# VH-VL binders against NAD kinase (nadK): the designs that were tried, part 26

Target 1, 268 residues: NAD kinase (nadK), of Syntrophomonas wolfei subsp. wolfei (q0aze0)
Amino acid sequence: MKIILVNNRFKENTEKKAQEIAGQLSALNVEVIIDNGLDEPYAGTVDFIMVLGGDGTMLRAARRYGQRAIPVLGVNMGTVGFLSNIEINELAEYLPLILREEYSLEARMMLEVAVFQQQSLLTRVFCLNELLLRSNSPRMLSFALEISGQKLEPYRGDGLIVSTTTGSTAYSLSAGGPIADPQLDAFIVTPVASHIINKRPLVVSPEREISLHLLEEREAIIGIDGQIKMDFGAENRVLIKRAPHPLLMVNLKAKPFFTSIDRSLQRQ
Key: E = the ipSAE of ESMFold2; O = the ipSAE of OpenDDE; V2 = 0.75 times the mean of E and O plus 0.25 times the DockQ between their complexes.

## First folded at step 13 (VH-VL; framework fv_bermekimab)

Design K3 (from J1 with light chain Q55E S93R; at its last look DockQ between E and O 0.02; V2 from the best seeds 0.00; counts 0 for: pae E 4.4 > 2, placed apart)
Fold by OpenDDE, look of step 13:
Structure K3 (fold): chain C 268 residues (1-268), chain A 123 residues (1-123), chain B 107 residues (1-107)
Amino acid sequence: as target 1 above (268 residues)
Amino acid sequence: QVQLVESGGGVVQPGRSLRLSCTASGFTFSSYAMHWVRQAPGKGLEWVAIISYDGSNKYYAESVKGRFTISRDNSKNILFLQMDSLRLEDTAVYYCARTPKYTWGSGRYFDYWGQGTLVTFSS
Amino acid sequence: DIQMTQSPSSVSASVGDRVTITCRASQDISRWLAWYQQKPGKAPKLLIYAASSLESGVPSRFSGSGSGSDFTLTISSLQPEDFATYYCQQANRFPYTFGGGTKVEHK
């Protein structure tokens, strides 16, 4: 068995734990690759991904490895979040099940985000939570939203979020989007400070494609999962689709989503 | 063969800026985290900064934080160190260094070094 | 920051001698310690990583030991090309820090 441990090198607690776990796994004749965010994603074949940390680390892991259809376990290390399945102190208990591959998987839809310069592809990213288009200035943006070839009325506002159902409890929620069941596949299109006050979020079928582009010469940015940022201008277009592969999240411990939502909202 | 070649050093006045470059060859530069390490004349080694493979993560020694900026151009295989508000205590040979990846030594040890470029000050 | 105390600062030795250099960390750094060799006018060269792992191409006369806070570099039989300055470096957490160095000189 070959496992990737994903952590953040700059978070010392996760780094220390990653090294300890790596040692333990090695002692059990498990091959371990450490991805602490400093290096490019590991290109070799692996059987399991263990994410040590919070939601941010999971999002990074999903972007790096989600397209590879590898089981991904979130191990929480004392942070509040929605994407971890077990706590670090529970790992020892569940390690035998992991090694025997005795676990269930929950498929979470990811986004395929493609950014173009005219007809040239600039970048393609798979992400778990959302794509954000926002102004890079105090000025509002004018942009076009197209869904499966249907052109909506031009949007005016600070920006737009296209989120997965997983991402519904992230930035989309803060922007007034609905909370979605993670077991449901859908796009959530949430306006950010729209000029039209009553502009409503859209819940869109995962079978559809979403296209965004600016209608004027303005400076904007594309954000992905709140961690990747890139410049976006009038010459650019973004195409959003359902990723061809979901993130396969390992489920070792049942977590009641809706009960957790109530708790989380009280903490925000 | 892995090679790192620093350039851009020279004599500067205090308060001025200088940009160092490190040209990498012999390996997939874009895959590796890179570091700057400096050595004052006749003194020991001091770690300066690290940058992740894609430039998304950076960390600096406290002594240079807010003044120095590490960056990279992976399309050209070049590592940079922008040094602003230079001080006399910044006098040193500046080395670029590579760290291994994925292994136990990931981002920890400097397995390849350049020959360094000297930064000094005029009175 | 983690302080690395290296000793001795200098050592006089002859070819064939056993040379031992020590490095102490101000806190537990596990096994995240590296040793480097530096000759005058040259860049440092990695000798040992992870406290005891020999870097590829490094002669077997070099060895590292230790864990926690106390570490040792040993040259079992000093060769003419081994006269240089040696540095330890902790790789446990940022900022990375080096020992003060040990100069191995001719007796």
Scores: ipSAE 0.504, ipTM 0.824, lowest interface PAE 1.1, mean pLDDT 93
Fold by ESMFold2, look of step 13:
Structure K3 (fold): chain C 268 residues (1-268), chain A 123 residues (1-123), chain B 107 residues (1-107)
Amino acid sequence: as target 1 above (268 residues)
Amino acid sequence: QVQLVESGGGVVQPGRSLRLSCTASGFTFSSYAMHWVRQAPGKGLEWVAIISYDGSNKYYAESVKGRFTISRDNSKNILFLQMDSLRLEDTAVYYCARTPKYTWGSGRYFDYWGQGTLVTFSS
Amino acid sequence: DIQMTQSPSSVSASVGDRVTITCRASQDISRWLAWYQQKPGKAPKLLIYAASSLESGVPSRFSGSGSGSDFTLTISSLQPEDFATYYCQQANRFPYTFGGGTKVEHK
């Protein structure tokens, strides 16, 4: 069995704990690859991914490995969030179940984000929570939104969020979007400080394609999961689709979404 | 550690073809868009073509459209430029160039260049 | 295509001089401008990207400024290794285009 341990190199307790867990797993004849974010993602085949940290570390793991259809377990090491399943002090209790593969999987929709300059594909990234289009100056953006080729009235404001249901409790919520059940597959499109009075959040079928582009030259940014920034200008277009594969989240401990909302939101 | 090495240049007759190669090492080649840029002797730089990281999108300068084809083999970490119907104005050193992964302010610029390979003519 | 007009075509300077090179785009290219240094027989080397961001490993005596259509590269105190040709490049839209170059040579 081969496992990737994902941690955050800027959090000392996660790095130290990752080494301890790697030692324990190696003693059980489990091959361990540590991904602390410094190097490129491990390219070889693995059976399981263990994320040591909070929601931010899980977001990075999802972007790196989510399209590989590998079980991913979130292990919380401090701040409780929406994406961890067990606490670090419970890992020893659940480790036998992990090794025997006695767990269920919950699928979480991801976004596929493709950024173009004119007709040329610049990059494709995957996203668990949201894409943010925002102004990078005090000036508002004027931009166009298309949903499956259907052009909406132009937007004017600070930006727009395109979120998964998993991301509905992140930036989308702060911008006025609804909380969505993460078992649903949908896009949630939430305007940010819209100057156009009647631009309301939209909930959109995951089978749609969403396209964004600026209507005038402005300094703008595309943000991915609050962790990646990409420049965006008038010659760019972004296309957003449902990713080919969902993130496969390991479920070892029952963690009902609705009973945990206030605790998780308090910790954002 | 990051290296780009061009090959395949030479002396050719007008109207003939050449295929340039660029071998990449020291980075995950399949994650990066690649370009060809050329420089005629004693002249400035001219962008030639781009190919997306996965090879799915290609774009060409007007001066080479329909004559040149950019391609890549991600399994071998090689970028290619097939140059057909060569003309005297195609005389140049040809560089392969990498852009960084798309990030704030850096995904549009050539952070690594090869040493270049010369394409010239004899009459 | 976006035309990049670079001035001057050459400059004669001494070690220690402040050198300023300008680049004008034929249309608004926002911050999408890079500067390259090229020495004889070598490939260009990236100095400045996004108009003003210094590439890793490039000495701090190099700086870039500008946005929109007017850009400058400044070498605050010329060093012997800085005698070279400098090019600006717009990356706003394809085809990417370069300025004509500025040769910085010994006085």
Scores: ipSAE 0.363, ipTM 0.737, lowest interface PAE 4.4, mean pLDDT 89
ESMFold2 (binder alone), look of step 13: mean pLDDT 92; pTM 0.940

Design K4 (from J1 with heavy chain Y109F; at its last look DockQ between E and O 0.75; V2 from the best seeds 0.00; counts 0 for: pae E 2.02 > 2)
Fold by OpenDDE, look of step 13:
Structure K4 (fold): chain C 268 residues (1-268), chain A 123 residues (1-123), chain B 107 residues (1-107)
Amino acid sequence: as target 1 above (268 residues)
Amino acid sequence: QVQLVESGGGVVQPGRSLRLSCTASGFTFSSYAMHWVRQAPGKGLEWVAIISYDGSNKYYAESVKGRFTISRDNSKNILFLQMDSLRLEDTAVYYCARTPKYTWGSGRFFDYWGQGTLVTFSS
Amino acid sequence: DIQMTQSPSSVSASVGDRVTITCRASQDISRWLAWYQQKPGKAPKLLIYAASSLQSGVPSRFSGSGSGSDFTLTISSLQPEDFATYYCQQANSFPYTFGGGTKVEHK
């Protein structure tokens, strides 16, 4: 068995734990790759991904490895979030099940985000939570939203969020989006401070494609999962689709989403 | 063969700026975290900064924080150190160094070094 | 920051001698210690990483030991090319820090 331990090198507690776990796994003849965020994603084949940390680390892991259909376990290091399944103190208890591959998987839809310069692809990213288009100045943006070839009325505002159902409890929520069942596949399109005060979020079928581009010469920013940032201008367009592969989240411990929403959101 | 070649050093006045470069070859530069380490004349080694493989993460020694900026151009295999508000205590040979990846020593130990470039000051 | 205290600052030795250099960290750094060799006018060269792992291409006469806060570099039989300055470095946490160095000189 080969396992990737994903942590953040700049978070000392997770780094230390990753090293300890690596040692333990090695002693059990498990091959371990450590991804602490300093290096490029590991290109080799692996059987399991263990994410040590919070939601941010999980989001990074999802972007780095989600397209590879590898089981991903979130191990919480004492943070508040929605994406961890077990606590670090529980790892020893569940380690035998992990090694025997006795666990359930929950498929979470991811976004495929493609950013273009004219007709040239600049970058393609798979992400778990959302894409954000926002102004890079105090001025509002004018941008076009197209869904499956249907052109909506031009948007004016600070920006727009296209989120997965997983991401519904992230920035989309802060922007007034609905909370979605993570077992549901859908896009959530949430305006950010629209000039139309009653502009409503859209729940869109995962079978559709979403396109965004600016309608004016203005500097904007594309954000992905709150961690990746890139400049976005009039010459750019973004295409959002359902990723071809979901993130396969390991479910060792049942977590009732709806009964824990109030508690989790209150703590954040 | 892994090679790192620093350039850009020279004599500067205090308060001025200087940009160092490190050209990498012999390996997939874009895959590795990179570091700057400096050594004052006749003194020991001092870690300066780290940048992740894609430039998304950076960390600096307190002595240079706010003055130095580490960056990289992976398309050209070049590591940079922008040094602003230079001080006399910044006098040193500046080395770029590579750290291994994915292993126990990932981002920790410097397995390859350049020959360094000297930064000195004039009165 | 983690302080690395290296001793001795210098050592006089002859070819064939056993040379021992010590490095002490101000706190527990686990096994995250490296040893480097540096010759005048040259860049440092990695000898040992993770306290005891020999870097590829380094002669077996070099060895490292220790964990926690106390570490040792040993040259079992000093060779003419081994006269140099040696540094330890902790890689436990940022900022990374080096020992003050040990100069191995001709007796």
Scores: ipSAE 0.206, ipTM 0.718, lowest interface PAE 1.9, mean pLDDT 92
Fold by ESMFold2, look of step 13:
Structure K4 (fold): chain C 268 residues (1-268), chain A 123 residues (1-123), chain B 107 residues (1-107)
Amino acid sequence: as target 1 above (268 residues)
Amino acid sequence: QVQLVESGGGVVQPGRSLRLSCTASGFTFSSYAMHWVRQAPGKGLEWVAIISYDGSNKYYAESVKGRFTISRDNSKNILFLQMDSLRLEDTAVYYCARTPKYTWGSGRFFDYWGQGTLVTFSS
Amino acid sequence: DIQMTQSPSSVSASVGDRVTITCRASQDISRWLAWYQQKPGKAPKLLIYAASSLQSGVPSRFSGSGSGSDFTLTISSLQPEDFATYYCQQANSFPYTFGGGTKVEHK
């Protein structure tokens, strides 16, 4: 068996505990690949991904590996969020179940984001939480939103968030979007500081195709999961679809989503 | 054969900038984090900066922060160090260096070094 | 910043001698310590990483030990090609820092 351990290079006590776990795995003849975020994602075949850290580390793992249909386990290292399943001090208890593949999987929808310059594809990325379009200047944006070819009335404001249900508790929430059950597949489209009063958040079928472009020349940014930024201008457009594969999250311990909401949000 | 070759060193006058290059071969450059390390004449080694494989993450020693910029062109296999606002203490041989990937040594231990290129600040 | 204190600053030794170099970190750096060899006019060469792991292609006469704050490089039987300057480096925290070096020279 071969696994990837995903961690945060800059938290030294996190790596110390991760080494302890890797030693236990090595003693059981499990091959361990380290992904600390500095190197290109590992391209070889692996059976399992173990994420040691908080939601940010899980987001990186999802972007790197979520399209490969590999089980991903979130292990909390002390900072509680929405994406961990077990605590680090419980890992030794659950390790036999992991090795015997005795766990269930929960699928989480991801976004496929394609950014174009004129007619040419500039880049394609995947994300677990959200795409953000926002102004990069004091001036508001005027932009067009199309959903499956249907043009909505123009938007004017600071920007727009297109989120998964998993991302509903991230930036979308602070911009006024609803908390969504992560078991649902949907886009949540949330305006950011809209000047147009009747622009409400929309919940949209995951089968739709969402397109954004600017209507005036302005400095704008596309943000992905709050961790990647790209310049965005009048010559660009972005196309958003459901990604081909969901993130496959390992479920070893029941995590009551609804009773934990306030606690998890308070820590972020 | 992993090979790293620095270039672009020289004498720098006040008010001038210098850009160092490091050309990589013998490995998949775009898969690795890269570093700059320098050594003043007759002195020890000083770490300068790191850049992640895709250029998305960069970190600098405090002595150069705000003055030096690390960057990379993965299509040409070149690592860069842009040096602005140079000072006398920046006089050194500058090495580019690689770390292993997918191990605990990733981003930590320099398994390959270039030949070095000398930068001299002329007051 | 983590200060790396390396001693001695120089060693006079003969071929066949056992040479021991020490490195002390100003705080706990776990095992995130490397040793490098540098000859005049050349780039450093990695010998030991993670305190005690031998880099591939490095002769077995080199060994490293220690953890926490106190580390040792040992050359069990000095060879003519081992006359050089040796540096330790911590990689626990940025900025990475190096010891001041130990010059191993012929008696």
Scores: ipSAE 0.570, ipTM 0.812, lowest interface PAE 2.0, mean pLDDT 90
ESMFold2 (binder alone), look of step 13: mean pLDDT 92; pTM 0.937

Design K5 (from J1 with heavy chain S30R K58T; at its last look DockQ between E and O 0.80; V2 from the best seeds 0.00; counts 0 for: pae E 2.1 > 2)
Fold by ESMFold2, look of step 14:
Structure K5 (fold): chain C 268 residues (1-268), chain A 123 residues (1-123), chain B 107 residues (1-107)
Amino acid sequence: as target 1 above (268 residues)
Amino acid sequence: QVQLVESGGGVVQPGRSLRLSCTASGFTFRSYAMHWVRQAPGKGLEWVAIISYDGSNTYYAESVKGRFTISRDNSKNILFLQMDSLRLEDTAVYYCARTPKYTWGSGRYFDYWGQGTLVTFSS
Amino acid sequence: DIQMTQSPSSVSASVGDRVTITCRASQDISRWLAWYQQKPGKAPKLLIYAASSLQSGVPSRFSGSGSGSDFTLTISSLQPEDFATYYCQQANSFPYTFGGGTKVEHK
């Protein structure tokens, strides 16, 4: 068996425990590939991905590996979040179940984001939480939203968030979007500081295609999961679809979403 | 075979800057984190900076933070060190160095080094 | 920053001698220590990583030991090509730091 162990090299307070886990796995003849964020994503075949860290580390793992149909386990290393399943001190207890593949999987929808200049594709990325279009200056944006070719009335404000249901508790929530059950597949489209009062958040079928472009020359940014940014201008267009594959999150321990909302929203 | 070749060293005058280059060959450069390490003449080694495979993460020694910028061009297999506000203590041979990938050695141990390029500060 | 103290700063030795070099970290660095050899005018060469793992192509007369704060490089039987300066490096925490070096000289 071959596992990727994902951590963050720049979060050194977790390294000793991660090393203990890798040693335990190696003692059981499990081949361990280390992904600490410094190297290119591992391209070889693996059976399982173990993420040691908080939601940020899981977001990176999802972008790197989420389209590969590999089970991904979130192991909390002390930060409160929505994307871990077990705590680090429980891992030894659950390790036999992992090795025997005695766990269920929860599919989490991802976004496929394609950014164009004119008609030319510049980049394609995947994300688990959200795409953010925002102004990169004190001036508001004027931009167009199209949903499956249907042009909505122009938007005016600081920007727009297109999130998954998983992303509903991230930036979308702060911008006034609803908390969504992560078992649902949907886009949640949330205006950011709209100066057009009747622009409410939209919940949109995952089968739709969402397109955004600016209506005036402005400096803007596309943000992905709060971790990647790209310049965006009047020459650009972004196209958002449901990604071909969901993130397959491992479920070893029941984690009741609705009763934990307040605790999970408390952040350091 | 892995090769790292530094260039761009020379004499730097007060108030000016210098950009070092490190050309990589014999391995898939874009897959690896890269480092700069320096050594003042007749002195020991000092780690300078690290950059992740895609350039998204960097870290600097305190002695150069705010003055040096590490960067990379993966399409050309070149690592850079932009050195601004140079001081006398920056006089050194500058090495680029690679770490292994996919192991605990990633970002930790320098398994390949360049030949070095000398930077001197004129005071 | 983690300070790395090497001892001795130099050692005079003859071919065939056992040479030991020590390195002390100011904090626990687990096993995250490397040893390098450097000859005049040359780049350093990795000898030992993870405190005790021998780098490929390095002769077996080199060995490393230790964990936590105290580490040792041993050359079991010094050869003529081993006269050089040796450095330890902690790789536990940024910024990475090196010891001051140990020059192994011919007696």
Scores: ipSAE 0.613, ipTM 0.825, lowest interface PAE 1.7, mean pLDDT 90
Fold by OpenDDE, look of step 13:
Structure K5 (fold): chain C 268 residues (1-268), chain A 123 residues (1-123), chain B 107 residues (1-107)
Amino acid sequence: as target 1 above (268 residues)
Amino acid sequence: QVQLVESGGGVVQPGRSLRLSCTASGFTFRSYAMHWVRQAPGKGLEWVAIISYDGSNTYYAESVKGRFTISRDNSKNILFLQMDSLRLEDTAVYYCARTPKYTWGSGRYFDYWGQGTLVTFSS
Amino acid sequence: DIQMTQSPSSVSASVGDRVTITCRASQDISRWLAWYQQKPGKAPKLLIYAASSLQSGVPSRFSGSGSGSDFTLTISSLQPEDFATYYCQQANSFPYTFGGGTKVEHK
């Protein structure tokens, strides 16, 4: 068995734990790769991904490895979030099940985000939570939203979020989007400070495609999962699809989503 | 063969800015975290900064934080160190260094170094 | 920050001698210690990583030992090309820090 431990090198506690766990796994003849975020994603084949940290680390792991059908376990290390399944102090208890591959998987839809310069692809990213288009100045943006070839009325505002159902409890929620059942596959399109006050979020079928482009020469940015940032101008367009593969989240411990929402949201 | 070649050093006045460059070859530069390490004349080694493979994460020694900026251009295989508000104590040979990846020591030790570029000051 | 205390600061030795250099960390750094060799006017060269792992291409006469806070670099039989300054470096926590160096001189 080969396992990737994903942590953050700049989070000392996760780094220390990753090394400890790596040692333990090695002693059990498990091959271990540590991905602490310093290096490019590991290109080799692996059987399991263990994410040590919080939601942010999970999001990074999902972007790095989500396109690969690899089980991903979130191990929480003292943070509040929605994406971890077990606590670090529970890992020893569940390690035998992991090694025997005795666990269930929950498929979570991801976004495929493609950013273009004219007809040229600049970047393609798979992400778990959301794509954000926002102004890079105090001025509002004018942008076009198209869904499956249907052109909506131009948007005016600070920006727009296209989120997965997983991402519904992230930035989309803060922007007034609905909370979605993570067992659903759907896009959530949430306006950010729209000029039209009553502009409502849209719940869109995952079978549809979403495109965005600016209608004026303005400075904007694209944000991915709140961690990746890139400049976005009038000559750019973004195309959003359902990713061809879901993130396979390991479920070792039952974690009722709806009963934990209030608790989790109170802490955010 | 892995090669790192620093450039941009010279004589500067205190308070001025200087940008160092490190040109990498012989390996997939975009895959590796990179560092700057400096050495004052006749003194020991001092770690300065680290940058992740894609430039998304950086960390600095306290002595240079807020003044120095580490960056990289992966399309050109170049590592940069922008040094602002330079001080006399910044006098040193500046080395760029690579750290191995996908090992237990990933990002921890420096397996390849450049020849260094000297930064000195004039009154 | 983690302070690295290296000793001795200098050592005089002859070809064929066994040379031992020590490095002490101000706190537990596990096995995250590296040793470097530096010759005058040259960049440092990695010798040992992870306290005891020999870097590829480095002669077997070099060895590292230790864990926690105390570490040792040993040159089993000093060769003419080994006269240089040696540095330890902790890689446990940022900022990374180096020892003060040990100059191995010709006796």
Scores: ipSAE 0.556, ipTM 0.838, lowest interface PAE 1.0, mean pLDDT 93
ESMFold2, look of step 13: ipSAE 0.521; ipTM 0.789
ESMFold2 (binder alone), look of step 13: mean pLDDT 92; pTM 0.940
ESMFold2 (binder alone), look of step 14: mean pLDDT 91; pTM 0.933
OpenDDE, look of step 14: ipSAE 0.465; ipTM 0.804
ESMFold2, look of step 15: ipSAE 0.544; ipTM 0.802
ESMFold2 (binder alone), look of step 15: mean pLDDT 92; pTM 0.938
OpenDDE, look of step 15: ipSAE 0.467; ipTM 0.807

